# Designs tried in a protein design chat: VH-VL binders against UPF0178 protein Jann_2168. Part 22

Target 1, 156 residues: UPF0178 protein Jann_2168, of Jannaschia sp. (q28qc7)
Amino acid sequence: MTDETRQGRLILIDGDACPVKEEIYTCAYRHKIPVRLVAASYLRHPDHPLITMVMAGDAFDAADDVIAEAAAPGTLVVTGDILLAERCLEAGSVVLNHKGGAYTANSIGAQVATRAIMADIRAGLDGQGIGGQKPFSKADRSAFSNALETALRRLK
Short names: E, the ipSAE of ESMFold2; O, the ipSAE of OpenDDE; V2, 0.75 times the mean of E and O plus 0.25 times the DockQ between their complexes.

## First folded at step 21 (VH-VL; framework fv_rovalpituzumab)

Design w02 (from m02 with heavy chain T59K; at its last fold request DockQ between E and O 0.52; V2 from the best seeds 0.50)
Fold by ESMFold2, look of step 21:
Structure w02 (fold): chain C 156 residues (1-156), chain A 124 residues (1-124), chain B 107 residues (1-107)
Amino acid sequence: as target 1 above (156 residues)
Amino acid sequence: QVQLVQSGAEVKKPGASVKVSCKASGYTFTYYGMNWVRQAPGQGLEWMGWINTYTGRPKYADDFKGRVTMTTDTSTSTAYMELRSLRSDDTAVYYCAREGRGYLWGPDYYFDYWGQGTLVTVSS
Amino acid sequence: EIVMTQSPATLSVSPGERATLSCKASQSVSSNVVWYQQKPGQAPRLLIYGASTRAKGIPARFSGSGSGTEFTLTISSLQSEDFAVYYCQQYNNWPYTFGQGTKLEIK
């Protein structure tokens, strides 16, 4: 089911460290959903009617404040910052991380708790290559794209 | 606004202990791991250990195991590092540092916010 | 334990020029390297993580590259505020270890 006829949908990108901007744009074009790319300063972006760049300025957390103030039912926020994610969920947004994890206000505390317990288990593993972050992969991009499609179909 | 505020400078004699506090504000304390790093005068940085602020379980660097204890008080959003059996080469600035991106999207064991540092001087 | 070796120990460069700082790991750390900047009397500041990803609020003149055992921090068009000490750190294996630092001085 295509949601491009629904009014008021909006994608908000926390832009400074987002590795999946192209995947977001591609999905937004298909669904005809506007995208607001928010960062402290200018980021290169497509010249397209759906894409708007918002420069929040140099104040600490100014970009996060812009995103959280725009967050509402019908918005989807892509961020790697859990504090921003919590603010946006409280405002009624759907939130996705860069690897396709989807969160709700009701579930985020339990999801963090599970990951915190797994961090203890990982700390007991002193092996090479298993204690560090894996590079962001093509599989991660595909997982994100699939999660974004699912989230947009259920937006609002 | 994320902030890590550490306790003040201390002067200690060899053989004593020191306990440094690190009070966190501006974020959910139990969502991010906390690390301790020290820097001797004129020298580089040395990782001392990590504490899981949700479970309260620490992991110590081998050079400090047996002499260091890391704890948290979640009711005050405060992390603590106690170093025992001090000697003169423990003279350093001690930093707390927050693990980046938190448990939900980690493991990201780089440090995005640092306390201001606590100078501990050990002299006879 | 993984040893991180930075070079040079001191780098003298004029404002407006390009600085290139090197960090070598004693074994592969994949891309699990961070760079910090430290000014006298201050805590380190995060610049780059994952070898190449700029942290929030870091100017575009800072860039990182590398994988495996060799890593580079590049600062293009140096500003006066960029003269500081720079540390690399690996987070691939416990214990996490730092390089000895590179002091970037005005020539």
Scores: ipSAE 0.485, ipTM 0.781, lowest interface PAE 1.3, mean pLDDT 86
Fold by OpenDDE, look of step 21:
Structure w02 (fold): chain C 156 residues (1-156), chain A 124 residues (1-124), chain B 107 residues (1-107)
Amino acid sequence: as target 1 above (156 residues)
Amino acid sequence: QVQLVQSGAEVKKPGASVKVSCKASGYTFTYYGMNWVRQAPGQGLEWMGWINTYTGRPKYADDFKGRVTMTTDTSTSTAYMELRSLRSDDTAVYYCAREGRGYLWGPDYYFDYWGQGTLVTVSS
Amino acid sequence: EIVMTQSPATLSVSPGERATLSCKASQSVSSNVVWYQQKPGQAPRLLIYGASTRAKGIPARFSGSGSGTEFTLTISSLQSEDFAVYYCQQYNNWPYTFGQGTKLEIK
């Protein structure tokens, strides 16, 4: 059997708290791009030739290191972690967050600034349910799917 | 790779002030807020405050307002916590603790990395 | 402030057995609860956040559950290194508050 995947392309998933794994798998199948799920421990994943999983172990930041080491031109990384995204960008990867936003070397600074402002706003909300991260919405999921499709079409 | 290294133990008299430092490395300092938590001997954990390392804006627990000042030096990736008007019940191990992994849509407000702690002893 | 109450204060369990630790909030904190492990002379270590998400590098035997006001940390099969003090914390409201801790000791 001949491998129908484009040589050199790879999707890397930061498996910890990733809400869009199913969307990634589905899109990967259409584009015939291999997916590597990386997490500290085993995560359920489809039994498919394009899908592999790496268990990084219980060392601190082990999963991040595995992803960053695999990051290279031609790879797409899905992560919500800014630090990991930065490392992968430096390696030449395309990086998407879970909501379909792209990390870029030019934009990451502005994105961090926005995040910082929001944190200050939150800090001013005394006596309220300030909460944590907003629940991942259907709109977020759709936005990601669209962004992923666009990114994979450009991935070479 | 991420490390928070705090300054050494302090012995102070009542009424004095103490300033504890927390040097961060292994990540972009301004990407993550910093918290301070203390623990009296044999007791639980007490949150003291948080500082936005990007904007420099702090938020203090009410119990410490007026006595605590949190600051940062971005050039050295160092967070500082000054506690004034010290009293005996301020004797504790003081920790700096980084806020959780940074997402673009906001931080996670748990503490993922901790300094080794700084013992501050207040005694006459 | 929101009061976090942990129970029991001390839990004695044998190695290999299951340990269940409780944390109750005085009012709803949604799923914004984190669990830490602390050993003598060490800083706390992150275990679970968002009530049920295991932190990177944390063994699979640790799990968290709950929402609203009732939360549980479970260690499915205790290892020798798991005997420590465990703290829950809410980050739903200012100020952040911790439980008083549960000491997990060897039976």
Scores: ipSAE 0.636, ipTM 0.887, lowest interface PAE 0.5, mean pLDDT 91
ESMFold2 (binder alone), look of step 21: mean pLDDT 91; pTM 0.915
ESMFold2, look of step 23: ipSAE 0.397; ipTM 0.738
ESMFold2 (binder alone), look of step 23: mean pLDDT 90; pTM 0.909
OpenDDE, look of step 23: ipSAE 0.600; ipTM 0.861
ESMFold2, fold request of step 28: ipSAE 0.385, 0.375, 0.373; ipTM 0.748, 0.739, 0.733
ESMFold2 (binder alone), fold request of step 28: mean pLDDT 90, 90, 90; pTM 0.907, 0.908, 0.910
OpenDDE, fold request of step 28: ipSAE 0.577, 0.567, 0.590; ipTM 0.853, 0.844, 0.860

Design w03 (from m02 with heavy chain G100Q; at its last look DockQ between E and O 0.43; V2 from the best seeds 0.48)
Fold by OpenDDE, look of step 21:
Structure w03 (fold): chain C 156 residues (1-156), chain A 124 residues (1-124), chain B 107 residues (1-107)
Amino acid sequence: as target 1 above (156 residues)
Amino acid sequence: QVQLVQSGAEVKKPGASVKVSCKASGYTFTYYGMNWVRQAPGQGLEWMGWINTYTGRPTYADDFKGRVTMTTDTSTSTAYMELRSLRSDDTAVYYCAREQRGYLWGPDYYFDYWGQGTLVTVSS
Amino acid sequence: EIVMTQSPATLSVSPGERATLSCKASQSVSSNVVWYQQKPGQAPRLLIYGASTRAKGIPARFSGSGSGTEFTLTISSLQSEDFAVYYCQQYNNWPYTFGQGTKLEIK
């Protein structure tokens, strides 16, 4: 079998708590880009030549370290962990969150600020439902898919 | 590499105050909230409150309002919890715990890293 | 506040067997439940969040289920290191509240 993927391109998925894995796989197939799913333990994933699974082990930060070490120019990382995102950005990766927002060196500070403000708002909701405020929606999935498509077109 | 290191054990008399510190390392301190949880000997866990490390705004459980003050020093990545007007039933191990956020169910909040705990003994 | 009630208070199980721990909320907390493990002299350790999501580094033998008011932590095949106290916690409403704990001991 001949590898038809473009050299140097790779999608890294922070596999634990990723709601958009199926969207990633679908887009990866269209662009013929390999996907590496990283998690502490085995996760169900498609049996496809482009999809690989790395089990990082039972160390708490093992999966993050594996992803960060693989991060490089030409890679795209999908994660909701802002600390991991920072590490990957420093390595030269393109980083997307689950809602299609891009982490950048210039924007990450603003994103942290926004999150902090939202946390204070949450704190003000005394006696109200504060958890699961806005479930991951179909609109969020669409936004991510669009962002992923755009990012992969730019990935060299 | 994430670590939360708390100050040492304290022995206090009733009516006194205690201030416990929690030094964070291995991550950006202001990115994650800090919770305080205590545990009396042989008992369960009790949430005391949390502080937004970015804005500095604390939120306290009702049982501790008026007696507790949570603060941070961002320059040293340290969270503080002061409990005043101590009584015997305040004898407990006090923990700081970092609040993490998950996105799968949009959103989840959980304590992923904990300090080693600080024993505070209140006795006459 | 929402009261979290765990049962049983003590569960005696043999190594290799299945353990099932219950946590009930006094009102619906959706899926906003966390499970922690605590061993003597140690801080709690995160196991499950969002009722059913296993935390990073947690062995596959640990699983969580439930929604609304009833939640379950399951250990499929108990290992020697699994004997500890387990706590559930809700983060659906202020204030955060914990269950009273279930002590899992060796039979």
Scores: ipSAE 0.569, ipTM 0.847, lowest interface PAE 0.8, mean pLDDT 91
Fold by ESMFold2, look of step 21:
Structure w03 (fold): chain C 156 residues (1-156), chain A 124 residues (1-124), chain B 107 residues (1-107)
Amino acid sequence: as target 1 above (156 residues)
Amino acid sequence: QVQLVQSGAEVKKPGASVKVSCKASGYTFTYYGMNWVRQAPGQGLEWMGWINTYTGRPTYADDFKGRVTMTTDTSTSTAYMELRSLRSDDTAVYYCAREQRGYLWGPDYYFDYWGQGTLVTVSS
Amino acid sequence: EIVMTQSPATLSVSPGERATLSCKASQSVSSNVVWYQQKPGQAPRLLIYGASTRAKGIPARFSGSGSGTEFTLTISSLQSEDFAVYYCQQYNNWPYTFGQGTKLEIK
């Protein structure tokens, strides 16, 4: 049997660029859900029975492949990569971005469309010299934590 | 696999125009913005603008506004950049580049996948 | 526009050693800085964004730090493939601008 046939709830972290690992761990401890932290190389993580570090190796996209192959109904994937998100949604996972957006296979197209329109508005502000990228904030962490709790209730 | 494949090198005379194509594969084209960046010989990188591939609406850097047109053909997953009224200082490698995060997570003006580059030489 | 100034222009370092590359902004750019690596004849490769966050697939030996106007890219335990030109870019204010590059060479 392979990882895509696993039963039970599982959190998969795209670990190379995840700013909310601690928020995920705290929630996982509370709900007793195993976490698989996936990255190209070793990442520091808690020494805890629920936390498993998976080093995917140095090949480009190797971590994405590990995550997507493990994705299944009952899994929650945390990633900032929409290409990986699409693969995981197709496999039956719930996907959560680092800022608290929670997505399913049925809704991702419409959700992207809405965000594409907002991107035009933002570009208008950038062209005036007013807009700009925002740093990852305390509010972003709070939104993520709330979304994670809600998303876990969607899992089977 | 995500890939951006650009059209081949061009040699142009001053005053002419050039249109560079960038064909995307391995992802949903309309989920990510497409950016254009150039690099003159021995120089750094210069952002030219981007196009919203979902709406088709471009946004140009001020130095190129009026000389550049960016378009897409979503049926072929291809972005285009046309630069008009070429000068010798437009000699550069022109790159298409995909933002790291798509519209779902918020657009970015930094890029994880790049085309191979298209050398445009404007003869002096 | 915000000027991004990189130093040194060329840095000679031995394999296995640590390299430290500097990027200074003419105004505060918060943490909205990215780092790219570019080898001859290749497109740039994204290394670090948000000043300190490694992009997907980037080895842990690459790290970034800084905020405001001063930013640093550190490469520990240099590998032979790390010798390249490195660019910083700000994405805080229109227009979005790049530094002029630091060439990292084998000493």
Scores: ipSAE 0.427, ipTM 0.751, lowest interface PAE 1.9, mean pLDDT 85
ESMFold2 (binder alone), look of step 21: mean pLDDT 90; pTM 0.911

Design w04 (from n01 with heavy chain R101H; at its last look DockQ between E and O 0.57; V2 from the best seeds 0.00; counts 0 for: pae E 2.1 > 2)
Fold by OpenDDE, look of step 21:
Structure w04 (fold): chain C 156 residues (1-156), chain A 124 residues (1-124), chain B 107 residues (1-107)
Amino acid sequence: as target 1 above (156 residues)
Amino acid sequence: QVQLVQSGAEVKKPGASVKVSCKASGYTFTYYGMNWVRQAPGQGLEWMGWINTYTGRPTYADDFKGRVTMTTDTSTSTAYMELRSLRSDDTAVYYCAREKHGYLWGPDYYFDYWGQGTLVTVSS
Amino acid sequence: EIVMTQSPATLSVSPGERATLSCKASQSVSSNVVWYQQKPGQAPRLLIYGASTRAKGIPARFSGSGSGTEFTLTISSLQSEDFAVYYCQQYNNWPYTFGQGTKLEIK
């Protein structure tokens, strides 16, 4: 059997705490791009030729190292980890966050700055809930799906 | 590769001050906040405060306001915690801890990397 | 401040058995709870955040559940290295507050 996947393209998923795995799989099927799910331990995933999983083990940051080592031009990385995103960008990967935002070497600093300002705002909130992760919304999923589609069309 | 290395053990007298350092490496220092947590011998963990390493703005727990000062040196990727007017019940292991939050898809505020701890003993 | 209360203070369990640790908040903290493991002479280690998300590198036998005021850390099959003190922490309100800890010891 011949592989119909385009050579050199690969989607890498930071599997731990990824809310958009199903969206990734669906899009990957349409574009015939292989997906590598990376996590510390086994995660349930579709039994499909395009989908593979790597269990990185119990070492801290092991999954990040696996993803970063696989990162290269022609790869798309989906992660919510800033540090991992930086490593992957340096390797030449396209990096998307779970809400469809793209990181670039030039933009990541500004995004972090914005986050820092928000942190100060949060610190000023007294006597009320200061929050945590907001539920991942349908709008977020839609935005990611659109961004993913766009990114995969550009992926060489 | 991420490491937080703290300064060595201190022995102080009541009324004195102590300044503990926490040198960060393996990541962009200003991308993550730094928390300070202490633990008295045989006791639990107590949050003291945190500092925004990007803006330099600290936030202190009420119990330490007026006695604690948190600072950073971005050129050396080092966080500092100074505790003044020391008393015997300040004897504890003091930890720095990086606050990693889910920047890309929403923040959870957990401490993913910790320093090895600095024992501060206050005795007359 | 929000008071986090852990129970029991000490839990004696045999290797291979299931351990269930409780953490209760004095008021709702949504799902903004973290669990740490601490061994003697070491700094705490992150286990669970967001009440139920396992941190990277943490074995699958560790799991967290709960929302609002009731939270649970479960170790499905205790290994020898799992005997330690476990702390819960809330990050829903200032100041951050920790539970008093549960010591998990060998039965």
Scores: ipSAE 0.527, ipTM 0.831, lowest interface PAE 0.7, mean pLDDT 91
Fold by ESMFold2, look of step 21:
Order: structure tokens, then sequence, then C-alpha cells
Structure w04 (fold): chain C 156 residues (1-156), chain A 124 residues (1-124), chain B 107 residues (1-107)
């Protein structure tokens, strides 16, 4: 037991299919912020006091439920799943996607709508034999790292 | 829970049309593209096209242009695929499928949630 | 269009063993390949995308690898529920195409 409950920041990683785990760990070490890596099954991770692995099991959406239940003011969630992002924003978390885009509860619909309109332009290019997704780049990693640093400095 | 529920099986004669519905629930319908894929009996999968659920604009695979119409009704979160001028080789199970990442990351043209499938049988 | 060719057409393997399924593209598709599992009477299930990234809820015994024209799906320590048909799909070039499938059967 303690006579004071330490209030602190927490990073929650949607660990299944997250391409930026190393960038998150590096930033967390610098800021001394605990990280909870949540996934369906074990993921390799550093053996470090700040890093906790939570295995949610193979049940449908089990990892998402763990993250959403832990989300609160003072937490930062990294996910590329719009449905999980919405749940965490409603719980008061800051939410970033894997490319450093920030979500807000009152703007997520407008952000998605803008990208939906741009999807028609891409579909025209696909119909001309141009398509496919590019791998997650070093520029994407740098953009994420910068966004994470900014978000953590402002996390309340 | 994300769910895609399709309309029931259809039996059609050559030259007829069929319209298959796909009702989505458990997520915001207009955030994700909807795709249609078919599978002839004992055969593999064939992508037919997709519809942008926000704009309502479809994109069709070349083999289906001129014969297929894809539409949505956003008020009921339902996608539709109509295939015209049916031939016996159109006998297949028809699936709707949601793009995995939604419009923030896509379109992806690969899919995490699928409808249960609708068998369309075309016979004389 | 890009032809995706899977081999073998049928693979017979005992439970607890390893299965390796191959998918070859007729031209380079970079890492733009996905794998689906389909059990009898069911819709396909997403396993792997980006050639090697496991989808949410997919057990660690499933792994994918490859780039360019050659891709593999490996299932370590096969479980009874893993006997199904497996499809690869490319999303590099229009039109997006599937392989013809590999049926994984109990030996």
Amino acid sequence: as target 1 above (156 residues)
Amino acid sequence: QVQLVQSGAEVKKPGASVKVSCKASGYTFTYYGMNWVRQAPGQGLEWMGWINTYTGRPTYADDFKGRVTMTTDTSTSTAYMELRSLRSDDTAVYYCAREKHGYLWGPDYYFDYWGQGTLVTVSS
Amino acid sequence: EIVMTQSPATLSVSPGERATLSCKASQSVSSNVVWYQQKPGQAPRLLIYGASTRAKGIPARFSGSGSGTEFTLTISSLQSEDFAVYYCQQYNNWPYTFGQGTKLEIK
C-alpha cells in the first residue's frame, strides 16, 4: 500500500498490426511514461519496467475491449481502427493513428468524410492499372514520432 | 459487433436480373467502402467491384461493367448489387465485404468482415 | 491482369505439423498480398495482409512472408480448425485478383 496514488500518463498500444511500436517505446523511455501493449497473443517486446504486455486472447474484439476499458483522461491510445478510436475518444483519451494523425471526438466524422471523397480519385487511378498500398515508410515513422512527442507534451 | 447480413437465395432464369442486399450494423456505414465478391460452386473468389458508401459512387471490375449496378441506402446502412442479363455461369455465392481500414487508410481492396453469402442459381 | 497461382492445389498434413502454402504472382506485386481462410459453408476470413502482417484476432501460428512474385503462408503446429481452403489475393494492380486456392486436408 501507499499513502499517495500517483497520477500519471499512460500509453495504450493496439498491438495487433501496429508498425510503430519501437517509436512508441523510445518516446516512452524519454518521457518515463508507462506503456501497455495490448494484443490477442504474445508479441515480442523489451523487458523494461515501463513496458507491460497484456494478452487479451483470441476472442473477437477482446484486445479492443481491454484498451477501451482502460482509456481515460491522461491516456494516449495508438490505433488504426476507427471504431476503437471512437470508443477511446469518448472515454477521454488522446488518440493517434499509426501515421501520427490525431483524432478528436467532434472532428472524426469530417476527417473520414474528406478521405472518403479522396477515395473516389484513387479509384479512378486504380481503374487505369495504378494501385496498391506502399509499405510503411521511414517518413511515416518520423511523422508518427513527431506527432507522438507533441501529443505527450500536451497530455493532461 | 460488426455484422453484414445478406438477402436470401435466388433462383433465376437466363436473361433475368438479380438484386442482392447487404445490411450493415455495428459500425458507421459511411466510413468504410463496400465490396462485392462472388464464388462459383467449387471455385475460387472473383472481385466484382466496390462502392464508396459516402459518395455513392461505384467502381466495377471490367468483366462486370455494363451488367452490374452497385448502390447504397445510407438511411438503412444497406448496400445493393444488381447483376443483369444473367447467364448460367453466373451461378455463384455472392458476398458483400467491408474494407478493413476504412477511408482514413484506404481503400484497401481487402476485407475483414464478410456477409454470409447469397446463392444465386441461374438455370433454364 | 496479374495471375495469382497457388500451389499445391491440395496439401495433406497431420495435426500438430507445419504446413507451407505457396502463392506466385505473374509479375511483381511488391508486398501487396493478402491471405484468407475459408471453411466449408462459411465466408472467407482475413488472416494476413501486406504479405506478413497478421490481422486482429489471428493466432501466432499463422505467418506470412514474401515480396515481389513469391509468397508463402506458414501454419505451425496445425490445429483441427485449420483444415480449410486458403486463398491469396494481390492488391498491387487493377484488377485485384485471387489465387485459385489451396485445400489443406487432414492426412
Scores: ipSAE 0.409, ipTM 0.751, lowest interface PAE 2.1, mean pLDDT 86
ESMFold2 (binder alone), look of step 21: mean pLDDT 90; pTM 0.912

## First folded at step 22 (VH-VL; framework fv_rovalpituzumab)

Design x01 (from w02 with heavy chain G100Q; at its last look DockQ between E and O 0.56; V2 from the best seeds 0.49)
Fold by ESMFold2, look of step 22:
Structure x01 (fold): chain C 156 residues (1-156), chain A 124 residues (1-124), chain B 107 residues (1-107)
Amino acid sequence: as target 1 above (156 residues)
Amino acid sequence: QVQLVQSGAEVKKPGASVKVSCKASGYTFTYYGMNWVRQAPGQGLEWMGWINTYTGRPKYADDFKGRVTMTTDTSTSTAYMELRSLRSDDTAVYYCAREQRGYLWGPDYYFDYWGQGTLVTVSS
Amino acid sequence: EIVMTQSPATLSVSPGERATLSCKASQSVSSNVVWYQQKPGQAPRLLIYGASTRAKGIPARFSGSGSGTEFTLTISSLQSEDFAVYYCQQYNNWPYTFGQGTKLEIK
């Protein structure tokens, strides 16, 4: 698309649980893309013309509703929440998870199927010792940064 | 938006069985695991088991193996928990609870949405 | 199985003050601990996961810390709606286990 269309770009951060805010800000400064940090309550953020903090308040899912209603073609959403990701994809956004994985509406089902089968394997392998999340690594941050750069260069 | 609605309270005699339903709405049922947790009156929470809503396969806590069956009906987005050979100390509120992130981003085994609870009273 | 022990059983605190709730695991659970809030007659509500990450929609006055075997939930500037029972849960190993709860009540 044209540079004019790309100048309407916007990054929406699901801020309540985002571990890569600094990576997003750095990338946004380079590309001069506005960022909207959305959360229930105030989150510390840079004092910069490109960064806007949106406090959605304490209502149930208020931050998700703000993000989904702002989602449109030309927006990029960073979230780890499947339900929010689906809403934003339906609205025409590009959606990345915190490790830089991109979503499409057509691929979600197949990806879920694979992960659901892996959940059975974990439950059957051990009986005990099935644990939670792996720590978020330096490699994960680098993968996210690279994916973000790629996504922003192509954002329509 | 996301809602888990459970079946109503039940009164049972020792030795009977109970089957509690949990109807899910507002999300894709097969994307998230479902858990069952109970709470005896005035007591804490006890995990009973998990069911993979995509494959239909459960994992039960050892204390309930042999007495519990967890199933799903994906056509109605409903999870079921059946507890057999009831004893008076099975009197509790039984909750269904959805995993926060679902299979795509998981696993994580903690719960963001809970049903309203179903009181099961077991008395002679 | 992993035993989660909460202390104190009851904590009496005035509105506007800080509450600190403790949860200890019988063996290391890394950072795989969650905190729930439960009000009378209601289902639990997810507050904190991964020991320190606030769930969506949870106010900033709730914070969690810890790793390994010792975990803390801190509630700053208590509001009237914060008086409830709080549970920790580990999700490091099957079976998932909960602490016995800490009742936070008005002093």
Scores: ipSAE 0.369, ipTM 0.724, lowest interface PAE 1.7, mean pLDDT 85
Fold by OpenDDE, look of step 22:
Structure x01 (fold): chain C 156 residues (1-156), chain A 124 residues (1-124), chain B 107 residues (1-107)
Amino acid sequence: as target 1 above (156 residues)
Amino acid sequence: QVQLVQSGAEVKKPGASVKVSCKASGYTFTYYGMNWVRQAPGQGLEWMGWINTYTGRPKYADDFKGRVTMTTDTSTSTAYMELRSLRSDDTAVYYCAREQRGYLWGPDYYFDYWGQGTLVTVSS
Amino acid sequence: EIVMTQSPATLSVSPGERATLSCKASQSVSSNVVWYQQKPGQAPRLLIYGASTRAKGIPARFSGSGSGTEFTLTISSLQSEDFAVYYCQQYNNWPYTFGQGTKLEIK
């Protein structure tokens, strides 16, 4: 078998609570990019040569450390954790959140500022709840898939 | 690694004030809010309030409004909680707890890191 | 405020057995519930958030379920280190409120 995988590219998934794993796998197949799923314990995943899993163990930051250590130029990380995203950006990775938003060294500060403002707004509602969490929508999935496709096309 | 280190135990008289500190390290201080939670001996957890470490704006539980002040020093990555007009039922372990904001399925707000706690004893 | 009520107050279970802890909200909190574990002399430890999302580093034997007003924490096979007090908390409305806790003890 000829390995058609582009050398140096890797998708790292923060596997715990990732809602877009299937979208990642599908896109990875098209682009022939290996995927490394990282989680504390075993997660079901496709039996495919491009898909591997790392069980990081039960230490609180074990998965984060594994991902951060693997982060490098040419890697794409999918995570909703800002702290992990920051670590991976520093390592030279491209980082996407689950809704297709990109973390960048220049954008993290702005995102934090926006989040802080939104937090104050929430706090000013005097007991009014934000309401029910909207389930991860089809629109969110579509947005992520588009962002992922764009990111992978640019990934060298 | 993320750490929250609180000031040492305090013994106070009724009517006095106490100010507990919580020094954060291992992360960008202003990226995450800080909560204060107390626990009376043998009792459950009680939320006291939250502070936006970025804007400095606090949100207090109604039971503590007028008696509590939460502040931060961003230069030292330290959060402070001052409780005034102390009474015996304020005797408790006081915790600072970092608020993580996740967006996996929507906004989630959970306390992922906690200080070691500060025992405040109020006795005549 | 939203009252979180946990049951039972004390749960006695043998090692290796399944434990089921309940948390009820006085009004709907959607899925905005978090579970903590606390051992004597220690600060609480995050287990589950968003009612059903296991926190990083938490063993797979811990799971959370529920929405609206009924929530459950399940430990599929109890280990010796799992005997502790467990708290649920809602973050749907201000103020944040905790349940009174369930003590999980060895039978």
Scores: ipSAE 0.568, ipTM 0.865, lowest interface PAE 0.7, mean pLDDT 91
ESMFold2 (binder alone), look of step 22: mean pLDDT 90; pTM 0.905

